# Ledger of designs, part 20: VH-VL binders against StAR-related lipid transfer protein 5 (STARD5)

Target 1, 213 residues: StAR-related lipid transfer protein 5 (STARD5), of Bos taurus (Bovine) (a1a4m6)
Amino acid sequence: MDLATAAQVSEAVAEKMLQYRRDKSGWKICREGNGVSVSWRPSVEFPGNLYKGEGIVNGTPEQVWDCVKPLAGTLRAQWDENVNSFEIIESLTDTLLFSRTTTPSAVMKLISPRDFVDLILVRTYEDGTISSNAANVEHPSCPPNPAYVRGFNHPCGCFCEPLPGEPNKTSLVTFFQTDLSGYLPQSVVDSFFPRSMAGFYANLEKAVKKFFG
Key: E = the ipSAE of ESMFold2; O = the ipSAE of OpenDDE; V2 = 0.75 times the mean of E and O plus 0.25 times the DockQ between their complexes.

## First folded at step 9 (VH-VL; framework fv_tocilizumab)

Design c28 (from c15 with heavy chain G105A; at its last look DockQ between E and O 0.94; V2 from the best seeds 0.80)
Fold by ESMFold2, look of step 9:
Structure c28 (fold): chain C 213 residues (1-213), chain A 122 residues (1-122), chain B 107 residues (1-107)
Amino acid sequence: as target 1 above (213 residues)
Amino acid sequence: QVQLQESGPGLVRPSQTLSLTCTVSGYSISSGYSWSWVRQPPGRGLEWIGYIYYSGSTTYNPSLKSRVTMLRDTSKNQFSLRLSSVTAADTAVYYCARLEVTLYATVYFDYWGQGSLVTVSS
Amino acid sequence: DIQMTQSPSSLSASVGDRVTITCRASQDISSYLNWYQQKPGKAPKLLIYRASSLQSGVPSRFSGSGSGTDFTFTISSLQPEDIATYYCQQSYSTPYTFGQGTKVEIK
């Protein structure tokens, strides 16, 4: 895929992510505790849900970003229990790239390992916010692999935001909108994402302390 | 309903500049999508010329890049094609078309103008 | 540039016949291929996007398949109104390129 085509696609995904961040209506809280809330609403992209996580992480925005960034040098696979590997397949720019992510089995092996192939754009905003913006794409170097169920990410990512006056804290807003594909009971799917998102924030807090504390 | 309509001279002399305008109704060209020109020589297949992104940046077919300029006038909701140094080989029906780009890298031309024949002849 | 080789260049078939058109890309384009129908004197019309997805309002007798370099377009039961020229078009990378077209006629 050339830079011109990828830029068009990734800009559209990033604009969708901004819409999710700015829209305050229609969210239902499904899990709350330990300074983290997880909300959902029906997806307009597929028959499933859009999930939003919100929480304050004790760490500078740079430290938190190093733990979550979908870029070279990320620490993500070292601490995130739902990321077995993160591979950059092709970089078009330092902030626009194709990736393959693999996940381990989950929910006592009811969810077998998945792989995801995504086009990723990283944006920086004037207030110091950094966002990741990803959605499913095909890539010739990543054909279906029999070892994995190929998952499908609808627009997803995060907003890593400085808190004014609090340089050692970060506001992290996350969006997950994932079709795990394959046959799975709906109850398994509906319980998995809120629990995993709460776990993500707890493990991120530990990771920031471990790597930068 | 989105509609595109080509306008401009149907006859252009060799070595001069071919100029066409596409007028868009039903959608603002600065609000989204890419706005494209595609041509079809008589009895031949289709050739993509280029597009102008809704923010104003352009991408051109490398085979024509040295001779092509695309501009827009957002106040009139129009975008234009200029092709310099034309020859008989540039005789074609010229279509303007909207390029749909989905969130998942699906790209296609969803709305087309009716086409405008431009003949390059002395 | 990615070249698209379409075959046959023309065909004639009877009403009700299954019609198959093939398109080959000069490199792997994953599933980023579209099919258009062009009737005489009219602009092209999108039928199939992303190799196999049917555009809204297109009859279900039209279908597409393939990935990588080899793609197939099928009309399951040819109707008189399907007389047209059909084009494949890759959308993986600029310049977006079209096949040479297949003219479909009724015997």
Scores: ipSAE 0.661, ipTM 0.855, lowest interface PAE 1.3, mean pLDDT 92
Fold by OpenDDE, look of step 9:
Structure c28 (fold): chain C 213 residues (1-213), chain A 122 residues (1-122), chain B 107 residues (1-107)
Amino acid sequence: as target 1 above (213 residues)
Amino acid sequence: QVQLQESGPGLVRPSQTLSLTCTVSGYSISSGYSWSWVRQPPGRGLEWIGYIYYSGSTTYNPSLKSRVTMLRDTSKNQFSLRLSSVTAADTAVYYCARLEVTLYATVYFDYWGQGSLVTVSS
Amino acid sequence: DIQMTQSPSSLSASVGDRVTITCRASQDISSYLNWYQQKPGKAPKLLIYRASSLQSGVPSRFSGSGSGTDFTFTISSLQPEDIATYYCQQSYSTPYTFGQGTKVEIK
């Protein structure tokens, strides 16, 4: 895929992410605790749910970003229990790339390992916010692998937002709407994501402290 | 419903500039999508010329890039094609079309004008 | 540029026949391929996008399959109104390119 096409796609994804970020209606809290709130609403992109995570992480926006950025060789794979590896399939620019993410089995092996192929745009805003904006794509260099069930990320990502007056804290907002594919009971899927997201924040807090504390 | 309509002269002399305008109704060209030109020489296949994005940025076919200019007039909800230094090889039916680029990189031309024949002749 | 080659260039079949058209890309384009129908004197009409997705309002007798470099377009039961030239188009990268077309006629 050429830069022109990928740029248009990624821009659309980024705009969608901003829409999610701005829309304060229709969210239902499903988990709350330890300074983290997970909420959901029906997705308009597919017959599933859009999940939103909100929490304050102790660390500068840059530190938090360094921990969450979905890039190869980064810290994410070291602390995120739901990530085995990040692979850069192709980089179009320093902020626009194709990636493959692999996940371990989950929920007592009820969820077999998944892989995700995404187009990712990293965006930095004037206020210091750093965001990742990802959506599923196909790439010739990354065909399906029988060792993994190919999942499908609808527009997803995160916003690492500075907090005024608190330079060592970051407001982290995450959005996930993933089709895990395969044959999974809906009840398993519905319980997995809120728990996974809550765990994500908890583990992230520990990671930032470990790497930057 | 979205509708596109080409307009412009049907005859252009060699070395002159071909100019066409596409008028869009039912949707604002500044609200989304890419707005494209595609041409078809008589009895031949289709050739993509380029598009102007709803934000105003342009992308042209490299084979025509040096001669192509696409503009838009958002107040009139129109976008235009200029092709300079035309020859007989530029004789074709010219279509304007809407190009959608979805969130998942699916790209297609979903709405087309009726087409406008432009003949290059001395 | 990505070259798109269709086969055959033309075909004639009877009403009710199964019609198959193939399209080959000069490189792997994943599933980023569309099919269009163009009737005489008319603009192309989108039938299939993303190799196999049927455009809204298009009859179910039209279908597409394939991925990578080889793609197939099928009319399960040819109807008189299907007389047209059909084009494949890759949407993987600019410049977007079309096949040379396949002219479908009724015997």
Scores: ipSAE 0.855, ipTM 0.930, lowest interface PAE 0.6, mean pLDDT 96
ESMFold2 (binder alone), look of step 9: mean pLDDT 92; pTM 0.940

Design c29 (from c15 with light chain S53R; at its last look DockQ between E and O 0.88; V2 from the best seeds 0.73)
Fold by OpenDDE, look of step 9:
Structure c29 (fold): chain C 213 residues (1-213), chain A 122 residues (1-122), chain B 107 residues (1-107)
Amino acid sequence: as target 1 above (213 residues)
Amino acid sequence: QVQLQESGPGLVRPSQTLSLTCTVSGYSISSGYSWSWVRQPPGRGLEWIGYIYYSGSTTYNPSLKSRVTMLRDTSKNQFSLRLSSVTAADTAVYYCARLEVTLYGTVYFDYWGQGSLVTVSS
Amino acid sequence: DIQMTQSPSSLSASVGDRVTITCRASQDISSYLNWYQQKPGKAPKLLIYRASRLQSGVPSRFSGSGSGTDFTFTISSLQPEDIATYYCQQSYSTPYTFGQGTKVEIK
């Protein structure tokens, strides 16, 4: 995929992410605690759910971003238990790239390892907000591997937002709507994501403290 | 429903500029999608010329880039093609079309105009 | 540029026959391939996108398959209204390019 096409695709994804961020209706809280709220609503992109995480993380937006950015050679793989590796398949620009993410088995091995191929756009806003905007794509350099079940990320990502008057805190909003593919009971899928997201925030807090505290 | 319609002169002299306009109805060209031109010489295949994005940015076929200009008039819900320094090789049916780029990289032309024959002749 | 080569250039078949058209890309384009139908004097019509996805309103007798460099378009049971030229088109990268077309006629 060339830069021109990828740019349009990524822009569409970013726009979708902003729509999710702005839409305050229809969300149902499924988990709440420790300063983190996980909500969901039916996805309009696929026959599944869109999950939203909201929480304040102790750390500057830059520090939090450094921990969550889905890039190879970053801190994410060191603390996120749901990530084995990030690989950059192809970098089109400094903010637009193709990546492969691999995950370990989960839920007592009920969910076999997955890999995800995504187009990712990193966007920085004037107010200091940093966002990742990702969605599934195909890439010739990364065909399906029988060692992994190929999952599919519908538009997903995060917003690392500064808090006025609180320079050492970050409002982190995440969106996930992932088709794990394969044969999985829906009940397993439905329970997995809220727990995973809550754990993500908890582990992220620890990670920021560890790396920057 | 989305509809596209080409308009412009059917005859252009060599070395002159071919100018066509596509009028879109049923959808605002500033609201989304890419708006493209594709041409087809008589009895031959299809050649993509370029598109203008709903934001106004343009992308042209490198083979025609030096001669192609695409503009839009959002107030009229139109976009246009200009092809300079035409020769007999530019004789073709010119189609305007809507190009969709999905969230997942899928790209296709889903709506087309009827096409407009432009003949380059002395 | 990515070159798209279709085979055959033309074919003639009977009503009810299975028709198969092949498209080859000069490089790996994953599944970013579309198929169009163009009837005489008409604009192309999208039939298949992303190699195998049927466009809304298109009859189920049309199908597509393939990935990488080799793709196949199939009409399971040829109908008289299917007389047209069919084109593959890669959407992997600009410039978007089309195959040379396959003319389908009825015997």
Scores: ipSAE 0.599, ipTM 0.877, lowest interface PAE 1.1, mean pLDDT 95
Fold by ESMFold2, look of step 9:
Structure c29 (fold): chain C 213 residues (1-213), chain A 122 residues (1-122), chain B 107 residues (1-107)
Amino acid sequence: as target 1 above (213 residues)
Amino acid sequence: QVQLQESGPGLVRPSQTLSLTCTVSGYSISSGYSWSWVRQPPGRGLEWIGYIYYSGSTTYNPSLKSRVTMLRDTSKNQFSLRLSSVTAADTAVYYCARLEVTLYGTVYFDYWGQGSLVTVSS
Amino acid sequence: DIQMTQSPSSLSASVGDRVTITCRASQDISSYLNWYQQKPGKAPKLLIYRASRLQSGVPSRFSGSGSGTDFTFTISSLQPEDIATYYCQQSYSTPYTFGQGTKVEIK
């Protein structure tokens, strides 16, 4: 895919992410605890759910970003239990790239390993917020691999937001709407994402302390 | 309902500039999409010329880039094509079309004008 | 530029026949391919996008398949109103390019 086409595709994703971030209606809380809130609503992209995570992480925005960024030099695969590998397939710019992410098996092997191929855009905002904006694309270098079920990410990513007056804390808002593909009981899917998102924040807190503490 | 309509001269002399305007109704050209020109020489297939993105940036077919300019007039909800230094090879039906470029790499032309034949001849 | 080659350049078939048109890309374009119908004197009309997805309002007798470099367009039961020229178009990278077209006639 060329830069002109990818730039427009990724802009569409980023606009969806902004809409999710700004829209306060329709969210139902499904998990709260330890300063982390997980909410959901029906996805408009597929017959599944859009999940929102909200939490404060003890670390500077730069430290937190280094742990979560979908870019070169990320620490993500070192601490995220749902990321087995993160590979940059092709960079169009320093902030617009194609990636392949693999996941381990989960829920006592009921969810077999998946791989995801995404187009990723990173944006920076005037207030110092950095967002990642990702959604599924196909890439000729990443044909389906029989070792994995090819998953499908609908618009997803995060907003890594500074807290005014709190330079050593970060507000991290995350969005996930993932089609894991294959036949999975809906009750398993509905319990997996909220638990996984809560675990993500807990593990991120530990990772920031480990790498920067 | 979105409608696109081409306008401009049907005859252009060699070495002159071909100029066409597309008038859009039912949608503001500054609110979304890419606004494109596609041409079809008589009895031949289709050739994409370029588009102007709703924010104003342009992308042109490299084969024509040195001769093509696209502009818009948002107050009239119009976008235009200028093709300089024309020859007989530029004789074609010229279509304006709306191009969607969106999630997952989905790209297609969904609305077309009816086309305008431009003949390049003395 | 990505070249698109359609086959055949023309065909004749009877009402009710299954019609198949192929399109080959000069490089791997994943599933980023569209099919358009153009009736004489008219603008093209989108039928199928992303290789296999039917545009809203298009009859289900039209279908598409393929990925990579080889793509197929099918009319499961040809109707008289399907007389047209059909074009594939890659949408993977600019410049977006079209096949040379396949003219479909009733015999």
Scores: ipSAE 0.767, ipTM 0.891, lowest interface PAE 0.9, mean pLDDT 92
ESMFold2 (binder alone), look of step 9: mean pLDDT 93; pTM 0.945

Design c30 (from c15 with light chain D28S; at its last look DockQ between E and O 0.86; V2 from the best seeds 0.72)
Fold by ESMFold2, look of step 9:
Structure c30 (fold): chain C 213 residues (1-213), chain A 122 residues (1-122), chain B 107 residues (1-107)
Amino acid sequence: as target 1 above (213 residues)
Amino acid sequence: QVQLQESGPGLVRPSQTLSLTCTVSGYSISSGYSWSWVRQPPGRGLEWIGYIYYSGSTTYNPSLKSRVTMLRDTSKNQFSLRLSSVTAADTAVYYCARLEVTLYGTVYFDYWGQGSLVTVSS
Amino acid sequence: DIQMTQSPSSLSASVGDRVTITCRASQSISSYLNWYQQKPGKAPKLLIYRASSLQSGVPSRFSGSGSGTDFTFTISSLQPEDIATYYCQQSYSTPYTFGQGTKVEIK
């Protein structure tokens, strides 16, 4: 995929992400605690759910971003229990790239390892917010791999937002809508994502302290 | 419903500049999509010329890049093609078309104008 | 540039026949290939996008398959209104390129 085509595809994803960030309606809280809220609503992209995580992380926006960014030099795979590997397949710009991510088995092996191939765009906003914006694409260098179930990411990512007046804290809003593919009971899927998102925030807090504290 | 309509001279002399305008109705060209020109020589296949993205950036076919300029007039909801230094090889039906570029890499031309034949002849 | 080689250049078939057209890309384009129908004197019309997805309002007798470099377009039962030229078009990278076309006629 060339830069011109990928730029347009990724802008469509980023616009969807902005719509999710700005829409206050239809969200149902499914997990709340320790300063983190996980909400859901039905996805408009597939017969599954869109999940939203919201939490304040103790660290500057730059520190938090270094831990979560889906870019070269990220710390993400060093601390995120749901990321076994993160590989940049092709970089079109410093902020527009193709990636392959692998996940470990989960839920006592009920969810076997997945891999995901995504086009990723990073945007910066006037208020200092940085967003990651990802969705599934095909890439010729990443054909199906028999060791994994190929998953499918619908528009997903995060908004890493400065908090006014609090330079050492960051508001991190995450969106997650993933088709894990294959047969899985809906009850397993519905419990897995909220727990994983809450765990993500807890592990991120520890990671920021470890790398920058 | 979205409609595209080409307009411009049907005859151009060699070495002159070919100019065409596409008028769009039913959708604002600054609100989305890419707005493209595609040509088809008589009895031959289709050749993509280029597009102008809804935000204003342009991408041209490298084979024509040195001779092509595309512009838009958002107040008239129009986009245009200029092709300089034409020869007989530029004789074709010229279509304007809307390019859908969306999630997951989905890309195609969904709405087309009726086409305008431009003949390059002395 | 990604070259698209379409075959055959023309064919003649009877009403009700199964018609198959192939398209080969000069490099892998994953599934990013479209099929268009062009009737005489008209603009092209999208039939199939992303190798195998049928555009809304297109009859189910049209189908597509393939990935990588080799793609197939099929009309399961040719109808008189299907007389047209058919084009494949890769949408993986600019410049977006078309096959040379296949003219389909009735015997």
Scores: ipSAE 0.640, ipTM 0.849, lowest interface PAE 1.4, mean pLDDT 92
Fold by OpenDDE, look of step 9:
Structure c30 (fold): chain C 213 residues (1-213), chain A 122 residues (1-122), chain B 107 residues (1-107)
Amino acid sequence: as target 1 above (213 residues)
Amino acid sequence: QVQLQESGPGLVRPSQTLSLTCTVSGYSISSGYSWSWVRQPPGRGLEWIGYIYYSGSTTYNPSLKSRVTMLRDTSKNQFSLRLSSVTAADTAVYYCARLEVTLYGTVYFDYWGQGSLVTVSS
Amino acid sequence: DIQMTQSPSSLSASVGDRVTITCRASQSISSYLNWYQQKPGKAPKLLIYRASSLQSGVPSRFSGSGSGTDFTFTISSLQPEDIATYYCQQSYSTPYTFGQGTKVEIK
């Protein structure tokens, strides 16, 4: 995929993410605690659910971003239990790239390892917000690997938002709508994501303290 | 329903500029999608010329880039093609088409005009 | 540029026959391939996108398969209204390029 096409795709994904961020209707809380709220609603992109995470993380937006940014060689793989590796397949610009993410088995090995191939756009806004905007694509250099089940990320990502008057805190909003593929009971999938997202925030908090505290 | 219609002169002299306009109905060209031109010489295959994005940015086929200009008039819901320094090789049926780019990188031409024959002749 | 090569250039078959057209890309394009139908004197019509997805309103007798460099377009049961030239088109990168076309006729 060339830069021109990738730019259009990623812009569309970013716009979709902003729509999710701004739409306050239809969300159902499925998990709440420790300053984190996980909500869901039916996805309009596929026959599954869109999950939203909301929480305040202790750390500057830059620190939090350094921990969550989905790039190879970064901190994410060191603390996120759902990530084995990030690989940059191809970098088009400093903010637009193709990546492969691998995950370990989960839910007592009921969910075998997955890999995801995504186009990722990193965007910085005037107010200091930093966002990742990702969606599934195919890349010739990254065909399916039999060691992994190829998953499918519909538009997903995060917003690291500054808090006025609180320079050492970050409002982190995350969106996930992933087709794990394979033959998984829906009940397993439905229980997995809320727990995983809550864990994500908890582990992130610890990570920021560890790396920047 | 989205409809596209080409208009312009059917005859152009060598070295002159070919000009065509595509009028779109049923959808605003400033609201989304890419708006493209594709041509087909008589008895031959299809060649993509370029597109203008709904935001106004353009992308052209490198083989024609030096001679191609695409513009849009959002007030008239039209976009246009200009091809300069034409020769007999530019004789073709010219189609305007809507190009969709999905969230997952899928790209296709889903709506087409009827086409307009442009003949380059002395 | 990515070159697209179709085979055959033309074919003639009987009503009800299975028709198969092949398209090869000069490099891997994953599944980013579309198929169009062009009837005489008409504009191309999208039939298949993303190698195997059927466009809305298109009869189910049309199908596509393949990935990487080799793709196949199939008409399971040729109908008289299917007389046309069919084109593959890669959408992996600009410039978007088409195959040379396959002319389908009925005996």
Scores: ipSAE 0.712, ipTM 0.898, lowest interface PAE 0.8, mean pLDDT 95
ESMFold2 (binder alone), look of step 9: mean pLDDT 93; pTM 0.943

Design c31 (from c15 with heavy chain T102P; at its last look DockQ between E and O 0.87; V2 from the best seeds 0.00; counts 0 for: pae E 3.3 > 2)
Fold by ESMFold2, look of step 9:
Structure c31 (fold): chain C 213 residues (1-213), chain A 122 residues (1-122), chain B 107 residues (1-107)
Amino acid sequence: as target 1 above (213 residues)
Amino acid sequence: QVQLQESGPGLVRPSQTLSLTCTVSGYSISSGYSWSWVRQPPGRGLEWIGYIYYSGSTTYNPSLKSRVTMLRDTSKNQFSLRLSSVTAADTAVYYCARLEVPLYGTVYFDYWGQGSLVTVSS
Amino acid sequence: DIQMTQSPSSLSASVGDRVTITCRASQDISSYLNWYQQKPGKAPKLLIYRASSLQSGVPSRFSGSGSGTDFTFTISSLQPEDIATYYCQQSYSTPYTFGQGTKVEIK
């Protein structure tokens, strides 16, 4: 995929992400506690759900970003229980790249390992917010691999936002919209994402303290 | 309902500049998509000329890049093609088309104008 | 540039026949291939995107398959209104390129 084509595709994903971030309507809270809120609504992209996580993380925006960024030098695979590996397949720019992510088995091995091939764009905003914006694509170097179930990310990522007047805290808004593929009971899928997202925030808190505390 | 309509002269002299305008209704050309020109010589296949992205940046077919310019007028919701130094080989039906970029790397031309025949002749 | 080669250049078939058109890319384009129908005097019309996905409003007798370099377009039961020229088009990288077309006629 050339830079011109990838730029168009990734900008479309980033605009969709911005729409999700700005839209306050239609969200239903499904998990709330310990300073983290997880909400959902039906996805318009596939027959499944779009999930939103919201929480304040103790750490500077720079520290939090280093833990979550989908870029070279990320700390993400070192602490995120749902990321077994993160591999950059091809970098078109410093902020536009193709990646392959693998996940471990989950929910008592009911969810077997998945791999995901995504086009990723990182944006920076005037207020210091940094966003990651990802969605599934095909890449000739990453054909389906029998060791994994190929999953499909619909527009997903995060907004890593400074808090005015609080330089040592970060507002992190996350969006997950994932088709895990394969045969899975719907009750397993519906319970997995909210629990996993709450766990993500808890583990991120620990990771920021471990690496920067 | 998105509609595209080509306009411009049907006859152009050799060595002159071919100029066409596409008027878009039902969608703002600055709000999304890429806005393209595709041509088809009589009895021949289709050739992509280039597009202008909704943000204003352009990408051209390298075979035509030295002779092509695309511009837009967002106040009139129009985009245009200029092809300089034309020859008889540039005689074709010229289509404007919207390049849809649905997510996931899928790219295709979903809406087309009716086409405008431009003949290069003395 | 990625060259797209269609086969055959033309064909004739009877109403109800199965029609198959092939398209070969000069390099691996994954599934990023589209199929268009063009009737005489009309603009092209998208039928299939991403190798196998049917555009809304397109009859189910049209289908596509393939990935990598080799792609197939099929009309399962040819109808009189399917007289047209069919084009494949790669959308993997600019310049976006089309096959030379396949003209389909009724015997």
Scores: ipSAE 0.472, ipTM 0.807, lowest interface PAE 3.3, mean pLDDT 92
Fold by OpenDDE, look of step 9:
Structure c31 (fold): chain C 213 residues (1-213), chain A 122 residues (1-122), chain B 107 residues (1-107)
Amino acid sequence: as target 1 above (213 residues)
Amino acid sequence: QVQLQESGPGLVRPSQTLSLTCTVSGYSISSGYSWSWVRQPPGRGLEWIGYIYYSGSTTYNPSLKSRVTMLRDTSKNQFSLRLSSVTAADTAVYYCARLEVPLYGTVYFDYWGQGSLVTVSS
Amino acid sequence: DIQMTQSPSSLSASVGDRVTITCRASQDISSYLNWYQQKPGKAPKLLIYRASSLQSGVPSRFSGSGSGTDFTFTISSLQPEDIATYYCQQSYSTPYTFGQGTKVEIK
C-alpha cells in the first residue's frame, strides 16, 4: 500500500475515531473503579462491541503518550501485559506506519496468542492532544503466521488530552473494538475486554510513575 | 441518491486543453470521499486519471500528472478535469466517479457518471 | 505501476453455464482487488470489492476469490443480462490500474 492510499485509509480511520470520541450516546458502563470507567456499545463495524475507556492518568500528556505510543522499541511493550512484541513492518512517514503486534495467551490459555497487522496514524492537535488511530490492514510482508491467530482491530486507538490547569495529568480516552477471531465463546470475549482495559489503565499508571516519577 | 454527471465540449483540437466538469447531486463533495476521473479510449480498457479528495488535495496518475489539473467548486458541488496539450491519444469516454475509501484500504469506485465522449481532432 | 492481466480476453458461454475469469497482478496486492461489470454504452458497475466482498444489490451468482497475485471472478449461472465486459482493478497502490477486460457473450 502506497502513501497516497494509506493516507486516505488512515484519514477515514481517524475520522471514525473522532466520531466515537464525540458521540456521547448509547454507552453502557460495564466497569468502574479506581478512577477508570469502561463502557461499551454495539459496534457498527463488526458483530461485536466497541469499548471506551476513560480515566485520568498522573503524568503529562507527553509522558503518557511515551508510554502508550505504538512504536517499536518504545515503553509500551515493557509494561502492557497484552503486548508480547511490537514490530514496525513499514514506516511511510513519521506519523503513518504499518505494524504487527503479538499478544500472549490470555484467560488461562483459553485465548491463544494473536497477532494484529494495523495501519497506524499518529495525530497531534493544536490543543496539545495526541492520538493514535489504528485499523487492521493486509500487508504482503506480513502474511498470517500459523503460530498466531490473526485478529482484527477495527478502528481503535487513544486520545491523550491535556487537562486545563493540571499540566501533570492527562485525560486518556481509549477505544477498542477487536475481533479476536477464532472460536471463542462470546462470554469469554465479553469478560476479557473490560478487565483488560481496566488493567491497561492501572498498569499504565504504574508505568508512568516508574519511568517518569 | 448520489448521482454524477459529466459535461463539457465533445470536440477538442490538438494541443488545446480538454475541460470537463462533473456535477454531483445527492452528496456534498466536501463532506467525504475522493472524486475521480477515469477515461476509456474507444474499444479499449480503463485508465485512472486522478482524484481530488474531499479536503481538496489531489493525486494524479504519474503518466498524466504534467498535463492534468483537477479543481473543485464546492459552492456548485462540482469538480473538474483539465488535460492540456491533447493529442489523438486522448480521445476517450471520460467518466467521473466517486472513490470510496473504506476503513481497511479497500478503495473502489462505487458511483459513476454516464461518461462523456471527447474527441481530439483537427 | 502494477499491471493487471486478465484471462481470457473474451469468452462465449451458454445460459446457465459457470463462467470463470482470472486476473493476475504483477506484484502482491493482498486482497485489494475489485471487479467491475461494464455493459455496452454504459459506465462500469462495481460488483466485487476486496477480492471477495459482494457489493450491495449485486446478485449472489457473482463471486470473487484469491489473494496475492492471482484472483478469480465467477458467475455461477450465466444469465442473458450478464453480457458485458468485466474488469479487475487493483486498489493497493496508485496509480490504480485495471485489467484489459474480459468480454462475456452468450452463445
Scores: ipSAE 0.511, ipTM 0.837, lowest interface PAE 1.3, mean pLDDT 94
ESMFold2 (binder alone), look of step 9: mean pLDDT 92; pTM 0.940

